# Designs tried in a protein design chat: VH-VL binders against q0atu2. Part 89

Target 1, 119 residues: q0atu2
Amino acid sequence: MLDKKARIRTSREYRNVFEKGKRLSGRFLIIYYVENALDNNRFGFITNKKIGMAVIRNRIKRQLRAIVREYQGQVKNKHDIVLVARAGIGKSSFEGMEKDYIAIMKKAGLFARNANKID
Key: E = the ipSAE of ESMFold2; O = the ipSAE of OpenDDE; V2 = 0.75 times the mean of E and O plus 0.25 times the DockQ between their complexes.

## First folded at step 3 (VH-VL)

Design vb1 (framework fv_ivicentamab_arm2; at its last look DockQ between E and O 0.05; V2 from the best seeds 0.00; counts 0 for: pae E 14.2 > 2, placed apart)
Fold by ESMFold2, look of step 4:
Structure vb1 (fold): chain C 119 residues (1-119), chain A 119 residues (1-119), chain B 110 residues (1-110)
Amino acid sequence: as target 1 above (119 residues)
Amino acid sequence: EVQLVESGGGLVQPGGSLRLSCAASGFTFSSYDMNWVRQAPGKGLEWVSIIGTAGDTDYASWAKGRFTISRDNSKNTLYLQMNSLRAEDTAVYYCARGSYWDETLFDYWGQGTLVTVSS
Amino acid sequence: AYDMTQSPSTLSASVGDRVTITCQASQSISSYLAWYQQKPGKAPKLLIHDASSLESGVPSRFKGSGSGTEFTLTISSLQPDDFATYYCQQGYSYSDVDLTFGGGTKVEIK
């Protein structure tokens, strides 16, 4: 689980990322990201209603949070990052989501090469 | 089939310069971190430099200031500019691809190109 | 920082032997240790990542183990194709980009 400090919580915080941030699309995900004034990263998650019923969207959010938690030690600090699940994500596996996340985070330049790996 | 083909090696005097190239094919070049690794004759492997998907670079401490890694994603080509060459730079230089999921692992290597620094 | 020491430097063995090579890190690297195989005149090939995970297509006679500072590569029944030099590499990062290979272990025919 992500710490409360590492979560984007308010509408104003989300709006700042969407309005000021950069956008990059992967196969299953879109990320919006912007530098913040903190010493840490914050993450937000949005699922598209076209994905399916709330149970399915909640499962996808849970899976994405698990992926983000696993790789959070590799993410460069001082960024607000919003992950938007694309409609096609319902056809993906956990491993497919994981691969897509890694790919788009690398394309965005958000992974630090020297971040310690987590056991 | 993934292929990495190095070129540009040869005989050079101490203090001289060479530019190595690595032509990549069989994969989406822009999605991978790329590395140079060298091996002196009869000796072990030594990491030289990395360039990330966003064009960010890092170097072994002994290479800083003398070697410059670069990439041209439109040509699927990795480069190493080597200046102020010394006898101890004599080695086979390998182009190596960082793994998609963990860039600290080198999953494909070229054949290498020999650089000889001698009078 | 993370010096890697391989032993032995050279190992003579016969087909069918069990061989074990050791890699020690100067500081804990958790399980972030890779093994590479290099045959004469060829580029290195990644065999094992994360100390014990075999790469696709690597024969099951290869086994990696260990964590922290001490790691082993074992070949349970040496085959003619396995005469090569083996390198360990730490993939743990804290503050510096330098990735460190061990000095290598040459496995030769007896």
Scores: ipSAE 0.005, ipTM 0.554, lowest interface PAE 14.2, mean pLDDT 85
Fold by OpenDDE, look of step 4:
Structure vb1 (fold): chain C 119 residues (1-119), chain A 119 residues (1-119), chain B 110 residues (1-110)
Amino acid sequence: as target 1 above (119 residues)
Amino acid sequence: EVQLVESGGGLVQPGGSLRLSCAASGFTFSSYDMNWVRQAPGKGLEWVSIIGTAGDTDYASWAKGRFTISRDNSKNTLYLQMNSLRAEDTAVYYCARGSYWDETLFDYWGQGTLVTVSS
Amino acid sequence: AYDMTQSPSTLSASVGDRVTITCQASQSISSYLAWYQQKPGKAPKLLIHDASSLESGVPSRFKGSGSGTEFTLTISSLQPDDFATYYCQQGYSYSDVDLTFGGGTKVEIK
């Protein structure tokens, strides 16, 4: 997410999600999610060095942000959601990442079953 | 109205350096990814670099090591530092805003600034 | 790599003509394809995103279609304002590849 109001930005916010949230693992992503007291969702993104060099990690972050933005309107509101990239994500196509995101979000009950584009 | 205005282009000798600027207005600059795209005279478009809202950067494979993208959100300005310039770097350089929903697309472009590398 | 190939490179047409431009990707890019219009001495303008979605203000005579590796931009009835160079661009992947534009198609007056 590029909009500041849709971003998890502080360490405290991240910690809250990790400590109080639920965790689900996909093929390329792990998501942590917890309800927030806001009217909107906030997203955070975590990459580690196992994914690759900084340039690769940055690419992954951008791709994940793009995915999240595209489906923002289809995600249930009032959640803080942190996406953690798994090591194999660097070798994944954008479409693969997108499918994984949708699958995980549906499993979490955060994403409508009738989501558009990829089912 | 969204506006992007490039500057800093000019004539430079091979091996020289040049710093381009892009002044942004009409939108929340800090909320958008920004890109540089160039176009050699009479040729097509070529993506150069991107900088995300978190300051994360990426480059075309051919640009790595010679080009550095940066931003100053307090000044609403995007920069491109170009080093070790070559004749083939001669081009109009555009700054382009990443789309809000898909940062891999460019929804607004500046008028471009011409960089000529010649002895 | 995701090489983007446009055809034809140049297209001569008259006002009122139906114009078709093709963009081919070396690998599947799903629907993550954009079309741009560029007039001489001007910056490119985004026309279509996600293969078929028109940007705001773009005339309905412009139509994007396709998925996977084959994409088409169609102008149902060419207008004087449509003479320009058109570019496709893949937005599918950053993974070990660059964002890639097609070579462009110049639509000129017959």
Scores: ipSAE 0.020, ipTM 0.652, lowest interface PAE 5.9, mean pLDDT 89
Fold by ESMFold2-Fast, scan of step 3:
Structure vb1 (fold): chain C 119 residues (1-119), chain A 119 residues (1-119), chain B 110 residues (1-110)
Amino acid sequence: as target 1 above (119 residues)
Amino acid sequence: EVQLVESGGGLVQPGGSLRLSCAASGFTFSSYDMNWVRQAPGKGLEWVSIIGTAGDTDYASWAKGRFTISRDNSKNTLYLQMNSLRAEDTAVYYCARGSYWDETLFDYWGQGTLVTVSS
Amino acid sequence: AYDMTQSPSTLSASVGDRVTITCQASQSISSYLAWYQQKPGKAPKLLIHDASSLESGVPSRFKGSGSGTEFTLTISSLQPDDFATYYCQQGYSYSDVDLTFGGGTKVEIK
């Protein structure tokens, strides 16, 4: 579970990332990201209803949080990042989502060169 | 400030076509899912269609094949092409923005444009 | 299909009254229900999302409750600004099913 401090929680904060941030698309994920004025990174998660029923969306959201938590130490400090799941994510495996996350974060320049999954 | 302004409504004959526009301002249009919702005179609200940020679309069952939703992000404009119009399509058509965290919550609405289908 | 039945269709009330509007879903929609207020000649305004969460700027006299198939909107001390039509909306699913609104409840002066 992500620390409360590491989560984007308010409507206003999500809106700020969407309005001012950069957008980058992967196979299953879209990220919106912007530098913040805090001492830490914050993450938001959006699983639109086009993905499927609530059970599927909730599973995807939990899996994305787990992936982000595992790699949070590899993310460059002081960013607000929102992950938006694409419609096709429902057919992806956990490993597929994880690989897409790593690829898109590296492409965005948000991961360190030696960013790796940590136990 | 967020503004949505509909246009293109008017009187049209049964079997005719009409294209509605919705001009958006005050937010990053390309980052939001957009909707059309209609309301017949003296009646309730009825969802028509949605278009997502990737251009993915969905429609009310009665609208499929007759109505087409589209967007032009370079012009910050949402469209609804309506074909084979019937008397029961007479309604005020609202442009509505889906919230950033839930595309089915309509946090901002335009003032609507009246479409009258009669002979 | 998620049919939304709203009752009553019309109610007459006086300023200061407690008003309760009910919304029933034909199948469980969990807590994915929103309430909108519409005044004559105006676009609807989002009041409540996720069954019970007040939108910013909405007075505390508005209260939403319920889950599954039964939902209520309560206005605890009706004000002149509250005479309007109220709509519930399911946000549970629109994939291969239509996103649906209730028929509306008109709250008018007694």
Scores: ipSAE 0.019, ipTM 0.686, lowest interface PAE 6.9, mean pLDDT 87
ESMFold2 (binder alone), look of step 4: mean pLDDT 90; pTM 0.916

Design vb10 (framework fv_ivicentamab_arm2)
Fold by ESMFold2-Fast, scan of step 3:
Structure vb10 (fold): chain C 119 residues (1-119), chain A 119 residues (1-119), chain B 110 residues (1-110)
Amino acid sequence: as target 1 above (119 residues)
Amino acid sequence: EVQLVESGGGLVQPGGSLRLSCAASGFTFSSYDMNWVRQAPGKGLEWVSIIYTAGDTDYASWAKGRFTISRDNSKNTLYLQMNSLRAEDTAVYYCARGSYWDETLFDYWGQGTLVTVSS
Amino acid sequence: AYDMTQSPSTLSASVGDRVTITCQASQSISSYLAWYQQKPGKAPKLLIHKASSLESGVPSRFKGSGSGTEFTLTISSLQPDDFATYYCQQGYSYSDVDLTFGGGTKVEIK
């Protein structure tokens, strides 16, 4: 579970990331990200109706939160990051989503060099 | 302002190969998903491939294994490597930019480059 | 795998006419449909996204409507610049980001 303070919660906070942030897209995920003035990272998660029914969208949100939590220690601090799931994510595996997340975070320069877990 | 210019088309024999290029200008190329879309003479539009900003790719089912999309963000250039060409691949090939908010929408197109596959 | 069928394939019209083009999806795509205009020898131009949202600079005589499986593009008072081929496209992508266009509707001078 992500700590409450590590979540983007308000429409205003989401809007700030979308309007002022940078965009980077992978096969299953798009991230929008911007530096914040806080001492911690905050994450937001968006799944829309293109993905499928509510039960599928909720499962994907839970899996994305689990992935973010697993790698939160590798993320460079002071960023607000919103993950937007692409339509194709519904048929990806957990491993596929994880791989895509790691790839986009590295390309964005948001991961430490040693974020490649070899096991 | 936004400009996409294709090149590399021409006459090629069945079984041959061609590499198409698309030079982009007037926008931050690295922030956009890029596509190839083709159109056979007198026929409709057919999506070929997409490359996402993080480097992942997707292809039309008929293009898998024969076509490879790639990009060079330092040169603002998109590529399409086409192998094992068939007469049915004869078409104008368009470079198309995926919209910032919805990569399935093609907001800007190049003028196209004609690929003719015949003896 | 979403089949998109347009009707009619060709229509003849005069300047000032009201023109309607239909696009049908083989299964529901909600409102994720776009319309493109292509003039002879030129690249397509995006006109409408999300079924009814007009792109910047597109004249108000163009109107998109529909949801689910049936969509229409209407040109309320046809102008000389509107003689072109129109394509619908589903943006309700599934696995493999399979994007599908309709077969096109050619609007020609009567």
Scores: ipSAE 0.008, ipTM 0.669, lowest interface PAE 8.1, mean pLDDT 86

Design vb11 (framework fv_ivicentamab_arm2)
Fold by ESMFold2-Fast, scan of step 3:
Structure vb11 (fold): chain C 119 residues (1-119), chain A 119 residues (1-119), chain B 110 residues (1-110)
Amino acid sequence: as target 1 above (119 residues)
Amino acid sequence: EVQLVESGGGLVQPGGSLRLSCAASGFTFSSYDMNWVRQAPGKGLEWVSIISTAGDTDYASWAKGRFTISRDNSKNTLYLQMNSLRAEDTAVYYCARGSYWDETLFDYWGQGTLVTVSS
Amino acid sequence: AYDMTQSPSTLSASVGDRVTITCQASQSISSYLAWYQQKPGKAPKLLIHKASSLESGVPSRFKGSGSGTEFTLTISSLQPDDFATYYCQQGYSYSDVDLTFGGGTKVEIK
């Protein structure tokens, strides 16, 4: 179970990530990320109206939180990371979102180990 | 220590209006979605409304047009404006916090405030 | 609309009994179901989220199961503190549809 301290909490903290962070786009996700001065990682999630109806946005948000939680051990320490869902994510499967998350985190150099290999 | 304290309940005549307040303490109020849930005497729980951290609102179908949820983050206070009150609105009204990871889970509740609509 | 039907509405039990409460959704809600406990004169307390995940501090005799449209809450070896009313709640959607609770199950002393 993830510590609640692992979530970005305020608009000020979101703005910091957007203003100072790096940006990488995947197929269904965009991440903004910046090194923080804390002892842990923090995550933020944005799903906007372009994705579709609230039922779809709510499902996507919950599935993204679950994916982040599952792969928390693979993420390099001391980062604030915001996940922004792209409009096309509403047509993706859970597995599709998971694969996109792994790919973009690897591309960002944020994975400490290869999450696709369980050895 | 998380605390939610409702106030503003009382006796009101049919067709009247009433404004409920919920004072929050012990957590960063602006970081949580907030809800109102009611319970008629001897009956079950009934969701009334939600307000997000960004101020987006949703309502139970029967509450739309009569009830308005709002928040004042500078005062750590949640409100419910109730108009055109009917006898069937008689209930204990609870303020409830949406969980940090899932806004539809109510992890902390106030003690409730009784609203009685009667002549 | 996600109608939540809970059964039974009332059950009488003795300390040490196994009790089972059921909750049925009118449409699939995946695993987005929570269970709450409410003691007389008190506000509800969240017990279980995501159908089967116990909240911190909740005794292991409480177990949730199910997915889709059928869910159960089981209390093995009922204790005095467990006499209460239990509610299920769908957490799948609240936009353009009502967030809904089951009607409640009152577990009372036999």
Scores: ipSAE 0.006, ipTM 0.540, lowest interface PAE 14.6, mean pLDDT 85

Design vb12 (framework fv_ivicentamab_arm2)
Fold by ESMFold2-Fast, scan of step 3:
Structure vb12 (fold): chain C 119 residues (1-119), chain A 119 residues (1-119), chain B 110 residues (1-110)
Amino acid sequence: as target 1 above (119 residues)
Amino acid sequence: EVQLVESGGGLVQPGGSLRLSCAASGFTFSDYDMNWVRQAPGKGLEWVSIIGTAGDTDYASWAKGRFTISRDNSKNTLYLQMNSLRAEDTAVYYCARGSYWDETLFDYWGQGTLVTVSS
Amino acid sequence: AYDMTQSPSTLSASVGDRVTITCQASQSISSYLAWYQQKPGKAPKLLIHKASSLESGVPSRFKGSGSGTEFTLTISSLQPDDFATYYCQQGYSYSDVDLTFGGGTKVEIK
């Protein structure tokens, strides 16, 4: 279950992840990630103007949050992770975004190789 | 302490307009998605509209073109502009905060403001 | 359009009774279902999220269960404070559909 304190809130915190973190690109998503000094994970979400209008960007943010929420228990603790939606994400299916998220998290070593989306 | 206080409800004739306000306090207003939810007398809950932290909006299918949600972060205030009102719009209108991580969960509600549309 | 069917619409019960309310989704919503309690003249209060997780301060006599399309809210040993209307709500995904609540279940004193 997502703790509401698991959100990256400030521009300074986003900059820290971008400057010090590692980057991994998927088909629809890019993740930036860095180990933090906290006892929990924090997530950030970026959907820029090239994705589409605000309505489309908000839909994508909701879908990404739902995906992160579904797999939260399988993510290696003590990380700040920022998801950046790529321009083509608006044409993907929910399943396509979910599959991309699982693939990049596993490749990053932040997600168990045999992780299941449900228990 | 988190507080949401609605105002602006009242009696209006069919075809008329009305603007509702919701004054928020006790939290960083700009960090939260905000919602309007309504309830006709003796009936169930019905979602009306959402406004995200970036000002992006979505509406119930029946509300599109007639209702406009907006926010003023400098005043910690949420608004709902209601046009072309019908008898079927008679309801208590609640201001509701989307939970920090899961905007589909309404963790705090105002007391509601009654809108009566009658001939 | 509704995608959430709640039953019964009303039920009469006595203090100490076990009460069960059902919520059915038209399509799978995994475990993304919330329950709200509303007392007459008051705003709703969030009781349970993700089907079975109690909100802070909610008494343990409230239990949520289910996944997919069938969900239940159970109140063991009903108390006077529990006479209220209960609503389920799906939170799975709503990009092209409205956020939806069930029709409500009014728990009345017998």
Scores: ipSAE 0.008, ipTM 0.565, lowest interface PAE 12.3, mean pLDDT 83

Design vb13 (framework fv_ivicentamab_arm2)
Fold by ESMFold2-Fast, scan of step 3:
Structure vb13 (fold): chain C 119 residues (1-119), chain A 119 residues (1-119), chain B 110 residues (1-110)
Amino acid sequence: as target 1 above (119 residues)
Amino acid sequence: EVQLVESGGGLVQPGGSLRLSCAASGFTFSEYDMNWVRQAPGKGLEWVSIIGTAGDTDYASWAKGRFTISRDNSKNTLYLQMNSLRAEDTAVYYCARGSYWDETLFDYWGQGTLVTVSS
Amino acid sequence: AYDMTQSPSTLSASVGDRVTITCQASQSISSYLAWYQQKPGKAPKLLIHKASSLESGVPSRFKGSGSGTEFTLTISSLQPDDFATYYCQQGYSYSDVDLTFGGGTKVEIK
């Protein structure tokens, strides 16, 4: 099973989520989310220069992708979701990012019932 | 079925140039990060370069200034331009696909193409 | 730089043996370690990602463990198809440092 359409790619698609979506802030993450008219969920990731140098931003981006991938089966279908890393995320552990993601998604009502994939 | 087929390898003298190609099929090429990984005869694996879906590139420290990675999404083809070749560049060069959510995981590899740099 | 040290470089084993390969990172890479299997004349095959997650179709006799700087790959009951060279790889960072592989461990028939 290929989930190749699960990524937000264009500036226009990001803009749509920011303009029409809801916003919810966590400790290390902000999510913007909106229902889409597609068969699947799509995710976008933003790591601003305020987080740190490229090596730190790329580490954060990889960790966030891994977290999203691990829990994508728990996310309610037909949403475009953009994760924006807050400046303080560079001081977080992987486990801290993961817990923040789960907490935010639950608060947003985006996790399906019994979403409990915690490793 | 995902397939990656490298070509362009051969014998070249020190100081020469060579361009490798990797023909991709069986997946939407434009949606994946692509990598080159090499292996000298009897030695281990060595990462060379990555190109992302947005055309962003990174290189092994020893490859910077000599090697250039590029892609042509209309042809489903990945390239590696190698300049100022040295005996130490003798290796089998593999085209490898980065996993959709984690570009540093190489989930599919080509058969490799041998580059021999010798005088 | 994330230097990856793999041991042993060569290991002789018989079918049915339990084999353990170690990979050590020079500094913490969290759980961002992958294991690859390579047979002579063939391209590597991804076996395990995020230290312990098996790829689809990989037999359960393969087990990855560890986090931070020390990782292991264990094959609980070696099969003829498992005689190969195994490589670990850090996937933690590549923008200001190189992606790095361990030196490899060749599992040979006794």
Scores: ipSAE 0.007, ipTM 0.568, lowest interface PAE 14.2, mean pLDDT 85

Design vb14 (framework fv_ivicentamab_arm2)
Fold by ESMFold2-Fast, scan of step 3:
Structure vb14 (fold): chain C 119 residues (1-119), chain A 119 residues (1-119), chain B 110 residues (1-110)
Amino acid sequence: as target 1 above (119 residues)
Amino acid sequence: EVQLVESGGGLVQPGGSLRLSCAASGFTFSSYYMNWVRQAPGKGLEWVSIIGTAGDTDYASWAKGRFTISRDNSKNTLYLQMNSLRAEDTAVYYCARGSYWDETLFDYWGQGTLVTVSS
Amino acid sequence: AYDMTQSPSTLSASVGDRVTITCQASQSISSYLAWYQQKPGKAPKLLIHKASSLESGVPSRFKGSGSGTEFTLTISSLQPDDFATYYCQQGYSYSDVDLTFGGGTKVEIK
């Protein structure tokens, strides 16, 4: 689970990222990201009804949070980042989601080229 | 206001090389993904390559190993280095800007530059 | 790869006609499909993104619809300025696969 401080929780905060941030699309994920004035990163997660039932959407959201947590040490500080799951993500594996996250973060310049899991 | 101007096209023999340039103006070049798209005479559109804001690149499967996309943000210029040219590379090559919010949407295009590969 | 198949390759129409162009993706691309218009000797122009969202300045007679693998572009009342070639494009993925355009549909005068 990500610490409360590292989560985007209000509609105003999500709106700020969408309006002022950049967007980058991957295979299963879209990220919106903007530099913040804080001393830490914050992450938001959005899953669409087209992905599947609430149970599936909640599973995807939990898996994405787990992936983000595993790699948070590799992310450049002072960013608000929103992950939006694309409809096809419901049929992907955990590994597929993880690979897409790493690829898109590297392409955004928010993540080291050689991402490593913390032991 | 937004302008993209290609140059560097011309006649080249099979096996030869050419470097295309695209001069950008009217927008913050460094903030946008840039693309090359080609079109053979009388044929459809074919994506060639993309370069991101962090210098990350991807290529059409047929272009890998022969073509190299690059950018110089200080000169607001996009490049395409083409090596080992073949007759089937004959096409008008367009410089195209990826939209701010979605790099796969080509919202502005240059006029194109003709590359003819012939003996 | 996400193969994009357009039909028909050509169609003849008269001013005032309703014209429908179809685009099929080999596998689901959700709503990440764009439509472009190209006139002879000119670069393409983006008309529609995300299957149904009109670009600024594009006339309301253009309408995109569809999701998943089947998409349509409809011109409700064809105008002289609309005789052109139209291309669909998948925007779903490019990192491990090619960005792909459909083969194009030429709308010509009857």
Scores: ipSAE 0.007, ipTM 0.565, lowest interface PAE 13.8, mean pLDDT 85

Design vb15 (framework fv_ivicentamab_arm2)
Fold by ESMFold2-Fast, scan of step 3:
Structure vb15 (fold): chain C 119 residues (1-119), chain A 119 residues (1-119), chain B 110 residues (1-110)
Amino acid sequence: as target 1 above (119 residues)
Amino acid sequence: EVQLVESGGGLVQPGGSLRLSCAASGFTFSSYDMNWVRQAPGKGLEWVSYIGTAGDTDYASWAKGRFTISRDNSKNTLYLQMNSLRAEDTAVYYCARGSYWDETLFDYWGQGTLVTVSS
Amino acid sequence: AYDMTQSPSTLSASVGDRVTITCQASQSISSYLAWYQQKPGKAPKLLIHKASSLESGVPSRFKGSGSGTEFTLTISSLQPDDFATYYCQQGYSYSDVDLTFGGGTKVEIK
């Protein structure tokens, strides 16, 4: 579970990330990301009907939140990041989602180089 | 068994505010996504707002900035705070439960509460 | 945003008639379409989900069909209880909760 402060909550906040942010696609995930005016990172999660029924979408959301929480310390501070699940994610393992997340975050430059500490 | 009972509707002047409540019973309220849907007299259904089990929210474009959805799981109650009301907000407001497996489907509805915005 | 267009807006029918209502989406929504029935003065009732799956307790004379952008609701032999307004609703969107209803079709007695 992510802290309430680390969540993107409103459709307006999501829209800001989509309109102002950058986009990068991975195998199972698309991320949209933009620098925010806060002192912390915020994450949003989108699992639309292409993924499947609510039970599958809810499972995916829970697993993605767990992955994001695990790697919070590596993410550069002051960003709003939205993870959008692609249609194929329903067939992915937890490990597959985790590897895709790490790869796309590194490619985006959102994982700090050799920073065991976030700035 | 499953019941949703709306209250708080009434006559209000343009520019005024009103808070609607929806009392839920007969199911585990905290496990379900909830929605508000409205219907102007003699007109069609219009989705207003959503709140998920984690407190995530979304709004119709025309409702953003004026309406706020919230929930109190300890009281099994859903709320809609409506500000800056206009004549075109006159409608019956329904509380609707998102289906367990597909939150976009409204499997149970309340009887509605009438909001009239007029001088 | 997905526009949902229902036709006709109103139709007059007699008991025993076959009634067909159409719902068109501006872009493909796959099979993520639901149908609701609303009787005068009452809240809507979910009839069909995922284009063709009948809800428990819904009479078999109701049939949903279609995929992509064109969907139909058919009532094979109209009963007195079926005079109502019917709405389609898409549940397929880029955002989790971007939901749109059709304009409604009122089925009234001739």
Scores: ipSAE 0.006, ipTM 0.533, lowest interface PAE 14.1, mean pLDDT 83

